VH-VL binders against Probable pyruvoyl-dependent arginine decarboxylase (pdaD). Designs and how they scored, part 7

Target 1, 139 residues: Probable pyruvoyl-dependent arginine decarboxylase (pdaD), of Prosthecochloris aestuarii (b4s6j7)
Amino acid sequence: SIFPPQCERISVEEGLKSLSPGEITFAVMARNSTNEHGRLIASSIGVALPADESVYGYLSEHHPYGQTEEQSGEYAEDLAATMLATTLGIEFDPNKDWDEREGIYKMSGKIINSFNITQSAEGQNGLWTTVIACAVLLP
Below, E stands for the ipSAE of ESMFold2; O stands for the ipSAE of ESMFold2 at other seeds; V2 stands for 0.75 times the mean of E and O plus 0.25 times the DockQ between their complexes.

## First folded at step 1 (VH-VL)

Design t01 (framework fv_temelimab)
Fold by ESMFold2-Fast, scan of step 1:
Structure t01 (fold): chain C 139 residues (1-139), chain A 122 residues (1-122), chain B 106 residues (1-106)
Amino acid sequence: as target 1 above (139 residues)
Amino acid sequence: QVQLVQSGAEVKKPGSSVKVSCKASGYTFTSYYMHWVRQAPGQGLEWIGIINPSGGSTAYAQKFKGRATITADKSTSTAYMELSSLRSEDTAVYYCARGRTYYYGSGSFDYWGQGTLVTVSS
Amino acid sequence: QIQLTQSPSSLSASVGDRVTITCSASQSISYLAWYQQKPGKAPKAWIYDASSLESGVPSRFSGSGSGTDYTLTISSLQPEDFATYYCQQSYSTPYTFGGGTKVEIK
C-alpha cells in the first residue's frame, strides 16, 4: 500500500471537519470508473475545504487498471496522495515521507499532523471508488 | 552532475535593491525546492525563503517578508532572490541551496551554490 | 519560530580525539540536518534526518537524537574535519539554523 499500516481511514464527514486557524488543509477525492471495454480508469478531483475556495485541484488520468476492488482502492489512494501533493505544489513519496516513530508524514519539508483516507466502492458492474484524503500542514 | 552557479559579487548603496541569480544544472529543476540563505561576515546561517519552481509558490522568514522576492524561470532553470531597501546589516554572502522534495527528510539542503557576496555601504 | 542552540560555540581538539557537538531545539522536532563549513566555502550537506549520512561522508561521523536534543559525534577526529558545524531544522517554516560550533586544532 501507498500508506503505512498505521494510517487510519476515517469517514468523509470526519475528513471535512474544521481545523485550527493558520493551517492549510485540502480534501482530495479520487474516483475510479470503467471505460467502454470494462477496464478501470481513474479520475480525480481536488476539493478545497470550505474556508479556502480559491484552492482546487483537478487531475484526470486514463490508465487501464485491474477489475478488483482491492486494486482499485490502492490506485485511488495513490491518486489522492498525488492530487494532494499537486494541489500543494510539492512532491510526495509515501515510502520516503512517512516517519513511523512519530506517526506523521513529511512532504517536501512540510510536516503533516494527520493524513486520513476514506474510500467506498461498489460492485463490479459500474465499479467506482471514492477516496478522500485530508492533510494538515504544520505552520 | 548537480551544480548551482550564482551571479557575481555586488556593491550597493543603502536604500537600493539587489537581485542575485542561481542557475541550476544536472537535474530536473522543477522537481526540487530552492532555498535562499545568507551569512553575514563571521556570523551564522540565516534562512530567507523558499520557492517551488514547479508551482511558483514561495514562503519567507518574517524578517524578510515585504523586502525579499524569490522567483524562478523554468526555461533557464534559474532562481532569483531580490532584496530591497538594503541596509548595511544586509552585507552578507547569499547562497542558494537545493531542498530534497522526493526523499524522506526533504527540506535538508543537499547542494549549495558557491555564494554571492553583497556589500552594502555608503 | 523554532530556536536551535548549539554547544559548545567552539572547541579545540587533537587528531584522534572523540568530538561531540549538541543541538537543542526550543520545541520538540522530528527532522534535523547538519552541515560542515570550511573557511571561505559554502556549507556542505553532512547529515540529514538526524542520523543519515550524506553520500561521501566518512563513517567516523554519526548523528543521533530525537525530540529536543540532538548530537553530532566524530569518533576519531582527522585533519580534514576541522570546520564549523551547523544544525538545521526542517520541521516547520521558517527553517532555522543553530549558531554553529567551530572545531579548531589544539
Scores: ipSAE 0.000, ipTM 0.509, lowest interface PAE 16.8, mean pLDDT 67

Design t02 (framework fv_temelimab)
Fold by ESMFold2-Fast, scan of step 1:
Structure t02 (fold): chain C 139 residues (1-139), chain A 122 residues (1-122), chain B 106 residues (1-106)
Amino acid sequence: as target 1 above (139 residues)
Amino acid sequence: QVQLVQSGAEVKKPGSSVKVSCKASGGTFSSYAMHWVRQAPGQGLEWIGGIIPIFGTANYNQKFKGRATITADKSTSTAYMELSSLRSEDTAVYYCARDLGYSSGWPYFDYWGQGTLVTVSS
Amino acid sequence: QIQLTQSPSSLSASVGDRVTITCSASQSVSYLAWYQQKPGKAPKAWIYAASTLQSGVPSRFSGSGSGTDYTLTISSLQPEDFATYYCQQYNSYPLTFGGGTKVEIK
């Protein structure tokens, strides 16, 4: 079960409880729904760092929940991995196996926080059913 | 294991505001969303809005937009719903409810608070 | 907004009866849950993902359906099943509930 390089899988609940001062957790959320044909529609991802107030403030301002770009197909995991890789400066490989995709991962590295996202119309808020979290030691 | 404890009943005058709290214990507060649902006497359930504490952002039912404000304090594991410009038709029991949808769970309200009765009268 | 219509609005049945409650959505949904509410109490999660019973819910309860038509069934009604049952969709905002079905035991 593989996430971007240097991420080690741990459970979400355990990871959030085990964070030490100076560690942060990235949490990525993806909107998942199905279209009329039963196919998954990935509509957006948002990123937040609940353990680091300065980075959390930046991300919450730029990626508010419920105002997201909508896409067809199954892209939520690929989008979440791309956002985390971009934020952490790690190259994303879309062919990595996501067997343990719903959890928290610990990574050693530096935070870059450089990405863009387009907001959808306010009337198209969705549900959030996929979370990928990565705990990172602060540089 | 998980408990949601809400603040006590309130009696308010028309035109005032009310702020209801919902304190969570058990589980990790940042791993779930918190929603608010009301039920007027003898009526069904109506969704007001919800917040994802990890993002600090809230979504609202258009009917309550501009009057409702939903916030969360992660340090005390407490969610709040403030409703302004109260009218008699706002008399209802207000519930908080937890949703683990964004934390690898299914999106539904798995635990509910006991409810807070808000009465709006002159 | 997705409208949920429950049928019937109320019913009265005897202990041991099979009870069926229907929830119809105005458009296709895939995230549907059912809640049980007893008089004076908060709703309790009962069924999620259309057919998965919440932990602690008796096996006499079942949920079925897909798309726009969903059903909650009680195979053999018991006295403790007196309650109002609500369906809820989680496919789009605003989140919506059905009008409720009140089950009265006579």
Scores: ipSAE 0.005, ipTM 0.532, lowest interface PAE 13.6, mean pLDDT 66

Design t03 (framework fv_temelimab)
Fold by ESMFold2-Fast, scan of step 1:
Structure t03 (fold): chain C 139 residues (1-139), chain A 124 residues (1-124), chain B 106 residues (1-106)
Amino acid sequence: as target 1 above (139 residues)
Amino acid sequence: QVQLVQSGAEVKKPGSSVKVSCKASGYTFTGYYMHWVRQAPGQGLEWIGWINPNSGGTAYAQKFKGRATITADKSTSTAYMELSSLRSEDTAVYYCARVPKYDILTGYYRFDYWGQGTLVTVSS
Amino acid sequence: QIQLTQSPSSLSASVGDRVTITCSASSSISYLNWYQQKPGKAPKAWIYDASNLETGVPSRFSGSGSGTDYTLTISSLQPEDFATYYCQQYDNLPYTFGGGTKVEIK
């Protein structure tokens, strides 16, 4: 059977060391855009596959007002859990706490319903500020 | 130091094929995509396609599907572009160009290093 | 496919002049790059993601824009700036280039 997803939020520095084939099913990263005054005006959340993959998908939501880094992190966590559940075909409740002893970290926040899905053969890296690493134990 | 060194100029007859090489050095070959772009004399730049050297996966612009074949040899860090059924309109300088894969340090995708170009002349 | 239209196709200007080149996309894009190409040479990455200068690019160059309209500006043209400049989108396959703007110094 498919076990619950194992996802954790890691620092950008830690993310650089953990993105390796065979350890992570995929990584979800929040990318922030700023205007010429340094104000956050938009956030995009990307799904990065291991180095061998050539196709990336991402969801983005545009706001006329800036989002905080904390809000972007919450969106990335919710998206990571949702994308992983969708990919594995399992039922997932983003408001449910997960057992940390199974390598599962508490998901927080809420699912954002106005995300647009954009797919590219090569994706965009942008300025990543939050990394969510996910792995799944399969039978 | 990153370098992309391409094979020399070629003169071909209409209907024949040409295979251009691009030898990479100074970086991990499988960590980057390799693209091919051409430029007819006095004209602009036109994207042909790309390869992921690690997987062998490719994609092509519709105009070149069925005529262009892009390959890579990991053991020699060399990418190739073969174009068949050559026409006079295929006379151009052909460039290989590198694009980073996922790399949180480099930011956005771009053609960051280019080969010197290979002139292919198609004439009867 | 996304079509990029550059204006003007060519221009002649004197050393010290301010030069502005525009690139318009047929649909909204998030990321646009600029390349400099000198006669007989391969293109060089020049400006990425609309406004960021590549290492070694002189500060007299700047880029701006978003959505469908983008601009490259040279604040004080120098002899070494004689080149053709190409915009390029990396938003959608197939990747496309503008027609180029040839900058000639008198």
Scores: ipSAE 0.000, ipTM 0.514, lowest interface PAE 14.9, mean pLDDT 68

Design t04 (framework fv_temelimab)
Fold by ESMFold2-Fast, scan of step 1:
Parts: C-alpha cells; structure tokens; sequence
Structure t04 (fold): chain C 139 residues (1-139), chain A 122 residues (1-122), chain B 106 residues (1-106)
C-alpha cells in the first residue's frame, strides 16, 4: 500500500516524532479549482488510506468559491478528524456529537501537525491551491 | 416546526442569581447543541457557552467561567442557563439558540429563542 | 480569541441602493455566518459558510470572502432589509461576533 502521490515524499524521519499508541496511516489532501477565467469555482478534499490507492473525494457544497490555502487546510483537518473516527470504529456526526468532535479534532490536529503540510499557491493547470497533510496513527 | 420558547423577564438585585429556561420542540432535543448568547441594551451579541444535551458536556467563554452554569433536562427538552453574582453590567436580553447542521466542526446557530430580559437593579 | 471587526458600524441608504458590509477576522477562519436582527427581535440566521443563504433569505443577499476578509452584499435594498447585521466566526471557542452594522433608511 502506498500513499497518494502528494504524500509519497513525506517521511516519518522528517515530520513524525512521538505519537500516542494506536497508530493508523492515512493521508488528507485538499485543493481548489478554477474556471477558464481564473475564478475559484470549487474546493474538494480527499482522504486516502494505504489499503486503498484511490483518493476519496469530498466536494464542499458550502464553500464553492473563494477558498484560500488556510481554508483548504482547515477543511482537510475536519475531514481527517472524521476519517480518524471512522478508522477507530467511532460512530459520530460532527454536527451532533460535540464531545466526540472535540476529542477527535484534538487528536487529528496533533497527528497532522506532526507532518509537514505542503501547500501550492500556483495558479497553473487549473489548480489554484493544493494542500496536503499526511499522518500516521498506530492502533 | 422547530421552536425555542424562553421563560419571562426577570428583575434581580446585585449579588443574586438568575436561571433562564429554554423549552425546545419540533426536533430531537439531544441531537443538537444548544448555545446561550446575551445582548446588553444597545450593544452587540456576546457568546456565553454551549451544552451537548445528550451528555451534559459544556464549554464557556472565559468571562463567564465560574459564574454561568448551563444544564439540560432531557425529559422536558429544556435547557437552562444560570448566572450568579449578578452585577448591573449583566443587564441584557439572554438568548438560547440551537446549533445548525451545515458543516463539519462549524458552530452555527439556526433557530433562536425569543429572548429573556434580565434587569439587574437595586 | 478571534476578534471580528465590522465596518461600517452604521450606514444610511435608500431603497434600491447596493449595500456592502465587511467583516475582518484577526486570524484566518473557514466558517463565518451572518445574522440579521431587527429592533426588539431575536437574531435570524441569514448566511452560513460565508456564502450560503439560509432558507427563505432573498437572493438579493450574497456573502463572499475567505481567510480574514468577508463581505455581505445587498444588491438592491428593500424596506424590510433595514436591520443590524452581525458576522460570527464558527471556527473555535469562544465563539465571537462582530460589533454589528446598522443599516438605516435615509
């Protein structure tokens, strides 16, 4: 199993240090797209687990325009928290289960911050920004 | 139809406590967080805190920590906000507001109670 | 704590005018809402996720912005739009509101 291409160059030697026991490997990627006039038209976030080589895409229907690198990173963090909960077998709804949301968000933030997040602000090839975050969480 | 109905206006003396109620109907009470927000006369909105009615977990703005207590009674679908050690600066309309379900980890308030005026005077 | 600054604090406008209200955050945020409040009434949810209109909000309203700078626009002001508008950051505790912008008739 390998990480998506955006995460393949992030090594544990460079980013990951001490993590709590219970480690799962996953990758989070966020990106903006533009139309032919250079206007932001959509944002999407994907999560990939090593056992699946596909990127699981999530299009934010609530933020179709105007996302920045910072906003893309925050969306990646929110989606990483949801995927972490799923991987740990925790059933929750971020809009309903506030206690679980806060605990999972704290854990996902620590794990993601253990890796370097790469951002691209280049407005070429139809991508305005790309943010990736790669994390490892051991069971 | 989702509705939040709050208790009536109160006049309190400095140093006393007030407890405002917020009766929810039209949705599953334990499925959504409840916020409390106040507004002093002629002033803006100020967030007090939040409760998860399912587990009773709360969080407060630092200014209200130790003075405000938010609780929920699942059997009556009612949230409460008690504020102690009242001062004249606590004179305000107090609102309860239900969290909406629009985005992951976003704290939006979609339905608001009508407000409860609390006046702190001699 | 995230500080929100609204400008202007008040404005006077006529029916049919284009009105623009701004909200500036002290740090980058992803989740911003707008609320409409009329005198003596509770606030109404108006816009969420910076740009998504709450059900029942007229299409003359729009929200835009990202990062630290956000805008609420009314393309053609109507009599029922005279109110105070508040922005709110929905990212982290404590939740905070802007100081409000009062839209008054000339």
Amino acid sequence: as target 1 above (139 residues)
Amino acid sequence: QVQLVQSGAEVKKPGSSVKVSCKASGYTFTDYYMHWVRQAPGQGLEWIGIINPSGGSTAYAQKFKGRATITADKSTSTAYMELSSLRSEDTAVYYCAKEGRWLQFAYYMDVWGQGTLVTVSS
Amino acid sequence: QIQLTQSPSSLSASVGDRVTITCSASQGISYLAWYQQKPGKAPKAWIYAASSLQSGVPSRFSGSGSGTDYTLTISSLQPEDFATYYCQQANSFPLTFGGGTKVEIK
Scores: ipSAE 0.000, ipTM 0.518, lowest interface PAE 15.4, mean pLDDT 69

Design t05 (framework fv_temelimab)
Fold by ESMFold2-Fast, scan of step 1:
Structure t05 (fold): chain C 139 residues (1-139), chain A 120 residues (1-120), chain B 106 residues (1-106)
Amino acid sequence: as target 1 above (139 residues)
Amino acid sequence: QVQLVQSGAEVKKPGSSVKVSCKASGYTFTSYAMHWVRQAPGQGLEWIGWINTNTGNPAYAQKFKGRATITADKSTSTAYMELSSLRSEDTAVYYCARSHYKGSYYFDYWGQGTLVTVSS
Amino acid sequence: QIQLTQSPSSLSASVGDRVTITCSASQSVSYLAWYQQKPGKAPKAWIYDASSLESGVPSRFSGSGSGTDYTLTISSLQPEDFATYYCQQYNSYPWTFGGGTKVEIK
């Protein structure tokens, strides 16, 4: 899988799922439906939040209207990294802490990596484009 | 037309729980998300959480994690918000509000509010 | 979490005055709404997507702005405009509101 093991239970069709206790990660799934001209018809976003020693998955039917597939991917990645950093008490600024050459966030002696997979599937009103982002704290 | 009608005022003791209902009418319940927002007397608006009315999946603001439970019943077009372990600082008017899933997802319709008073 | 700061916190103005209230975001946002709330009542959606008026909102109201700075303007204040106005961003989770601006007619 392209994702680290902590993120392997995330699937487009199933949405976000609970993670094992002790896994330090956050996942965000943004799903868009576009017409044949690339115009957004419908969107959803889901967030996995820590619950005690586990992470719960949440799926919702909303997303900022007018975003492109590229903007949705960037938004999901930044949100996943921000949620992870906040949970760990790490000071984080996506604009300052992104390392363009390595494709990772470097902050406070820690490394947070985020992954983005775009998938398309046929829907009733055109193609659904799904962007799944997952952030993990690297050892 | 579109209406969100909430349950009546509640007076609760510290440590108890409260469950507020929000009955929707005039639209397809499962086509809109339902949010919960509170307002302490003389204070501003604070978002608690929301629910996807089609899937039943909720999400919460971090401050309310572990205390708030949001649910929805499709058969009665009713959303619920339960808040446990009540403290005096939970005294507020609690509102339900809907948002679109397509296009702009600001809160276009609001319930009338439910006053929850937490006192000994 | 995106913080929204409204200015002023309160103002008093006369009927016919031009009133301007501002909402500043701690980070750039593209999706912002304004709500009108009268004492003892629920908020009402007033302006969405920064500049679009809700159905039934008088044309004397307008919204403008982009990035971090947004404004609600009332071109000629009327008695029924007495209310507190709140801005809200729906650009990113979690949703956040400004502290409100109370508009009182002198």
Scores: ipSAE 0.000, ipTM 0.515, lowest interface PAE 15.5, mean pLDDT 70

Design t06 (framework fv_temelimab; at its last look DockQ between E and O 0.03; V2 from the best seeds 0.00; counts 0 for: pae E 16.5 > 2, placed apart)
Fold by ESMFold2 at other seeds, look of step 2:
Structure t06 (fold): chain C 139 residues (1-139), chain A 123 residues (1-123), chain B 106 residues (1-106)
Amino acid sequence: as target 1 above (139 residues)
Amino acid sequence: QVQLVQSGAEVKKPGSSVKVSCKASGYTFTSYGMHWVRQAPGQGLEWIGWISAYSGNTAYAQKFKGRATITADKSTSTAYMELSSLRSEDTAVYYCARDYRLGIAAAGTFDYWGQGTLVTVSS
Amino acid sequence: QIQLTQSPSSLSASVGDRVTITCSASQSISYLNWYQQKPGKAPKAWIYAASSLQSGVPSRFSGSGSGTDYTLTISSLQPEDFATYYCQQSYDTPLTFGGGTKVEIK
């Protein structure tokens, strides 16, 4: 997904202070569930912000089985940043790990920030376990 | 603990204005919104409006736009609601109420209320 | 603006009875809140997000519902439960309340 230019990351606490009850806003959610004992689940949203105020940013969602919180978050972040890099014509080697490609994207000067929001859990037999990650766009 | 202490009862003539105060204590004033709600004698609850103590942003029910003014003073942790051009139908108990901040699902829930201020509009 | 219709407006029941109060919204909403108000007192937050009990609310109270139809239930009415109960929506401005349900104990 893409989002409008000139967006900035803010904390949940700061965002909530600015919203009135009942206001319409846009949100991206990732959800994952399991009732299997020992099954590792995560939900992640990746975000990539361009330096150019006239360019849209990217959001991604990822809800894997069998990944750690770190693995899930990095995948989502990589996806968002790589889509933005492709749009901006930044050259990169797709076989390099995220750590290396992140450095290339940031050194280009065209992507000023990337991050992820991730929630993870491990399932318990006979119980549904659900994880949700969410990002909300403020006007 | 959290307290919201309102100013005392008022008797007003039609056409005048009233300003009710709500002094907050026991929490970080700028971290929560403040709502104003009124209740006419023997009647239900009616939302007047809201202010963010953080940003100063306000919103009002359409019925009160142009007559109600909600303000907040960060230095004294006090919210105010002024109602102008009073009519007899404005006779009510006026409450301030703190906005519950527990994520989106709980926003707009009023977890602490002032004791109420009776405003009587009499000819 | 979103209208909330509470039913019944008033009811009388005996200690130990199961009491159910309904609140119907004029359009689908995501969540609904409930308040208890005793005579001469300010309302108290009771239930938020349709089903979450506020701190200190007895477990005999429960809330349920989604979309347009919501309920507050008292599983075994106690003398201290006589009050007026209001539903309230925070889905859209202006915030609105139901007309209230007065619960009287026989």
Scores: ipSAE 0.000, ipTM 0.532, lowest interface PAE 15.4, mean pLDDT 84
Fold by ESMFold2, look of step 2:
Structure t06 (fold): chain C 139 residues (1-139), chain A 123 residues (1-123), chain B 106 residues (1-106)
Amino acid sequence: as target 1 above (139 residues)
Amino acid sequence: QVQLVQSGAEVKKPGSSVKVSCKASGYTFTSYGMHWVRQAPGQGLEWIGWISAYSGNTAYAQKFKGRATITADKSTSTAYMELSSLRSEDTAVYYCARDYRLGIAAAGTFDYWGQGTLVTVSS
Amino acid sequence: QIQLTQSPSSLSASVGDRVTITCSASQSISYLNWYQQKPGKAPKAWIYAASSLQSGVPSRFSGSGSGTDYTLTISSLQPEDFATYYCQQSYDTPLTFGGGTKVEIK
């Protein structure tokens, strides 16, 4: 998914004030669930932004089993940043660990920021637990 | 037994350019980034920019964009920094320094430094 | 751009003194590095990742801190410790250094 040029991140509260009933807008969602006791689940949205504000950034989604909140968020950021790097023609070694690739992307001067939105949980025996992360694009 | 050996001192006129070399030995050149840092007489350290010896990607501090050009020659294991439109304020010792771990912000320690190259810009 | 403010800029101390140098960042960062530089020499890596000593650095040196505030401490100053110490962040480009702290013999 695409992060529109010159788009700004705003709070949920501010965003809701901008919506009217019956409007249609785009959203990116990651969802995960489990009913297994002790199962780690997470849902993440990763975002990567280019230094050139006239260029699109990227949003990613990731919903793993067995990852911590930090692991899931980092992977989502990796995916978004790698897609942006590919689009921008930044060369990198795909076999290097994310933290090494992140340094290449950062030092390129073309990717200015990345972040993630992650919700995680641990499953309870016999109870369905669901985690959702979502980014909503306002008109 | 890592070594970074820089080219010799330079005396330059304002408005000219200088190109400093940094020859690396004792490690796999393409596995590490190379940074350039300068220090004016009696002053602190100032980062100029860096290059990935693997990919050739570069980044520069804003004040040097358009004036500094950092390159690397894989076949000779040598990094270069060229600074154009020299001014008296550019008088400094210029260092190359190896980035210990390419790609990790927390591991961006400059573990080996060249001996430094004095560039003097006099009118 | 992340600004690093070192304090003090200079100090004079006797052999055996405890010396503390601070480095404050203009925003929260993950890690901070320290370098030692003696006159006429290139800097040497001294402390990385806020608290990890570089190989060969004496145990009287320690580093601590997180977020915006970081400290280098020398528990008992020795003659060979008289130098200028710089902090440096590699959290974001451009990479930046503190202004340095010169440690002199009293």
Scores: ipSAE 0.000, ipTM 0.532, lowest interface PAE 16.5, mean pLDDT 83
Fold by ESMFold2-Fast, scan of step 1:
Structure t06 (fold): chain C 139 residues (1-139), chain A 123 residues (1-123), chain B 106 residues (1-106)
Amino acid sequence: as target 1 above (139 residues)
Amino acid sequence: QVQLVQSGAEVKKPGSSVKVSCKASGYTFTSYGMHWVRQAPGQGLEWIGWISAYSGNTAYAQKFKGRATITADKSTSTAYMELSSLRSEDTAVYYCARDYRLGIAAAGTFDYWGQGTLVTVSS
Amino acid sequence: QIQLTQSPSSLSASVGDRVTITCSASQSISYLNWYQQKPGKAPKAWIYAASSLQSGVPSRFSGSGSGTDYTLTISSLQPEDFATYYCQQSYDTPLTFGGGTKVEIK
């Protein structure tokens, strides 16, 4: 199926319940934005989820700079997919690896479920969004 | 209403252990983590550790590793913190506090606190 | 471990005064919380994620900052605001608190 059963069981809520304090230190500086005075105004943060040997899960979160909820979700999805691809040792290109017909990312023969946006909250600079990415290694 | 009710004050001898309880009500216990924090008389706040009521996973400050054990009982919605090998420096008010997760960035936010349990370590 | 340094350790102010307290982190962080504690009571969540007020916190309170430098400001101090304020980071373990800033009546 297009959504592996193992991935379907992992949600943003389930992932957040399992995280230890201080697992926020997956620093992706290239995803952080600052204003002209050097203040941080948008950032993306990612952490690995505890999962089985063949199941890889990542939570990502984007704090926006005037972006809409939809745009914030796209930034978070991109980061989660990038972290997953890095863990799998494969190249990821959001423009090429999206399967429009199936609505999922496909990477080097591995199937990644569509990302779920389940939390958005108003922050100082707009809505922030948390997203999950999951993959199951296939033969 | 969310409420965290802790066990009563304890007086312990050096070298003994103490186990403090924190009974939660007014919310789904397994949906939130629980932190333990202490405050010595006239001093500031010091983090001890955390437990996920969902998974049972724990994390501790290095200072308390090997001495503190944090557990949770889902059937009674109660978290526990046991501290062993007590010294006079362990005299403090011990608090449990709920971990409120709005997202990854909100991990460790303590939105509701127990009333505190005074533990006195004396001869 | 991330160290949080609060300044000043204590201050004396009058009702109606503007009060600013600061919290400096030993390294760049992206999450800082503030708690209010009155004598003999448990701390209360006050500000989270640097600038978001907890439900029920008066609008005269505000939080700001990023990176290593954060502030809590009270625009017009009221009698019920006299307390000790603690900053706290959840960016890395162990979770750490600042030393506290005691806001006292003049």
Scores: ipSAE 0.016, ipTM 0.634, lowest interface PAE 5.3, mean pLDDT 76
ESMFold2 (binder alone), look of step 2: mean pLDDT 91; pTM 0.939

Design t07 (framework fv_temelimab)
Fold by ESMFold2-Fast, scan of step 1:
Structure t07 (fold): chain C 139 residues (1-139), chain A 123 residues (1-123), chain B 106 residues (1-106)
Amino acid sequence: as target 1 above (139 residues)
Amino acid sequence: QVQLVQSGAEVKKPGSSVKVSCKASGYTFTSYYMHWVRQAPGQGLEWIGIINPSGGSTAYAQKFKGRATITADKSTSTAYMELSSLRSEDTAVYYCARGFSKYNWNYGPFDYWGQGTLVTVSS
Amino acid sequence: QIQLTQSPSSLSASVGDRVTITCSASQDISYLAWYQQKPGKAPKAWIYDASSLESGVPSRFSGSGSGTDYTLTISSLQPEDFATYYCQQYYSYPRTFGGGTKVEIK
């Protein structure tokens, strides 16, 4: 599996109401907007990073993979895996299981809380539909 | 074709401020971070700070906190770096540079640079 | 902050020589770039991700290294390679540069 075991897909509609504080190094969020007939009209990807990196924040872009809820979720998962590899200084190899990466849980990282994720998700257009929350499991 | 075009040379007196502009073209301005770097005559490169033009969020090197202000105008695809309380040690060529990553805009080399703006601080 | 140390500070070599310059980081990094700067000009992106050449860079240039130790090699020095070369880490903030290596043709 190429999906990192440190990452979990969360429904934001449920998550915004019941996100419990946890150890999270970053989150990747996918959203969509629909018209009155339920037709998807837009999707985008957001990233929440540690607060001491104030230059980081919401990255919004439209991508072909973001045209449906399913495609937005797939893109968010792919981006989360890539960002986890980047954050840990590990080369991303989609042919290897993430649980075979030695030392990954011993990395000292900045932890963001549910407040940081909620702040990012509350940006000024529509509801986020998917969050991929990724944690470094610190000792 | 990507281009970053900076404003012209400035001569300033100690204690004043300077504001350098960097006009971007040939790409989507809000999709890339913009960095500012300076180089004193005959010396190496020193990072000043960064802006995300999409949201306006910024970060600065500790040495420049409180004196440097980086801003961006999306309507003109122009980034600005203002440095206040100028000293003679601030005499340098100031560069803007685009940051890009194949993974995330925050994790990339400076792939395109402006031509530089010489700021001379003298009495 | 991550400190980058380049060596040598300057060197002089003949056309056709193999030239190697080094960049050492104060801690493990994954993202290192090299820039070429000629007198009176802005730096040019030259090598990214330690070993990938930027578009238009001659194949005589190569980059290698991982962890804390990185190198830039010119396999057969040409007159147009007269320049100062800087390494730069983009692994963490603040971004930092090495002190530069000036390459002079004999």
Scores: ipSAE 0.000, ipTM 0.515, lowest interface PAE 15.2, mean pLDDT 71

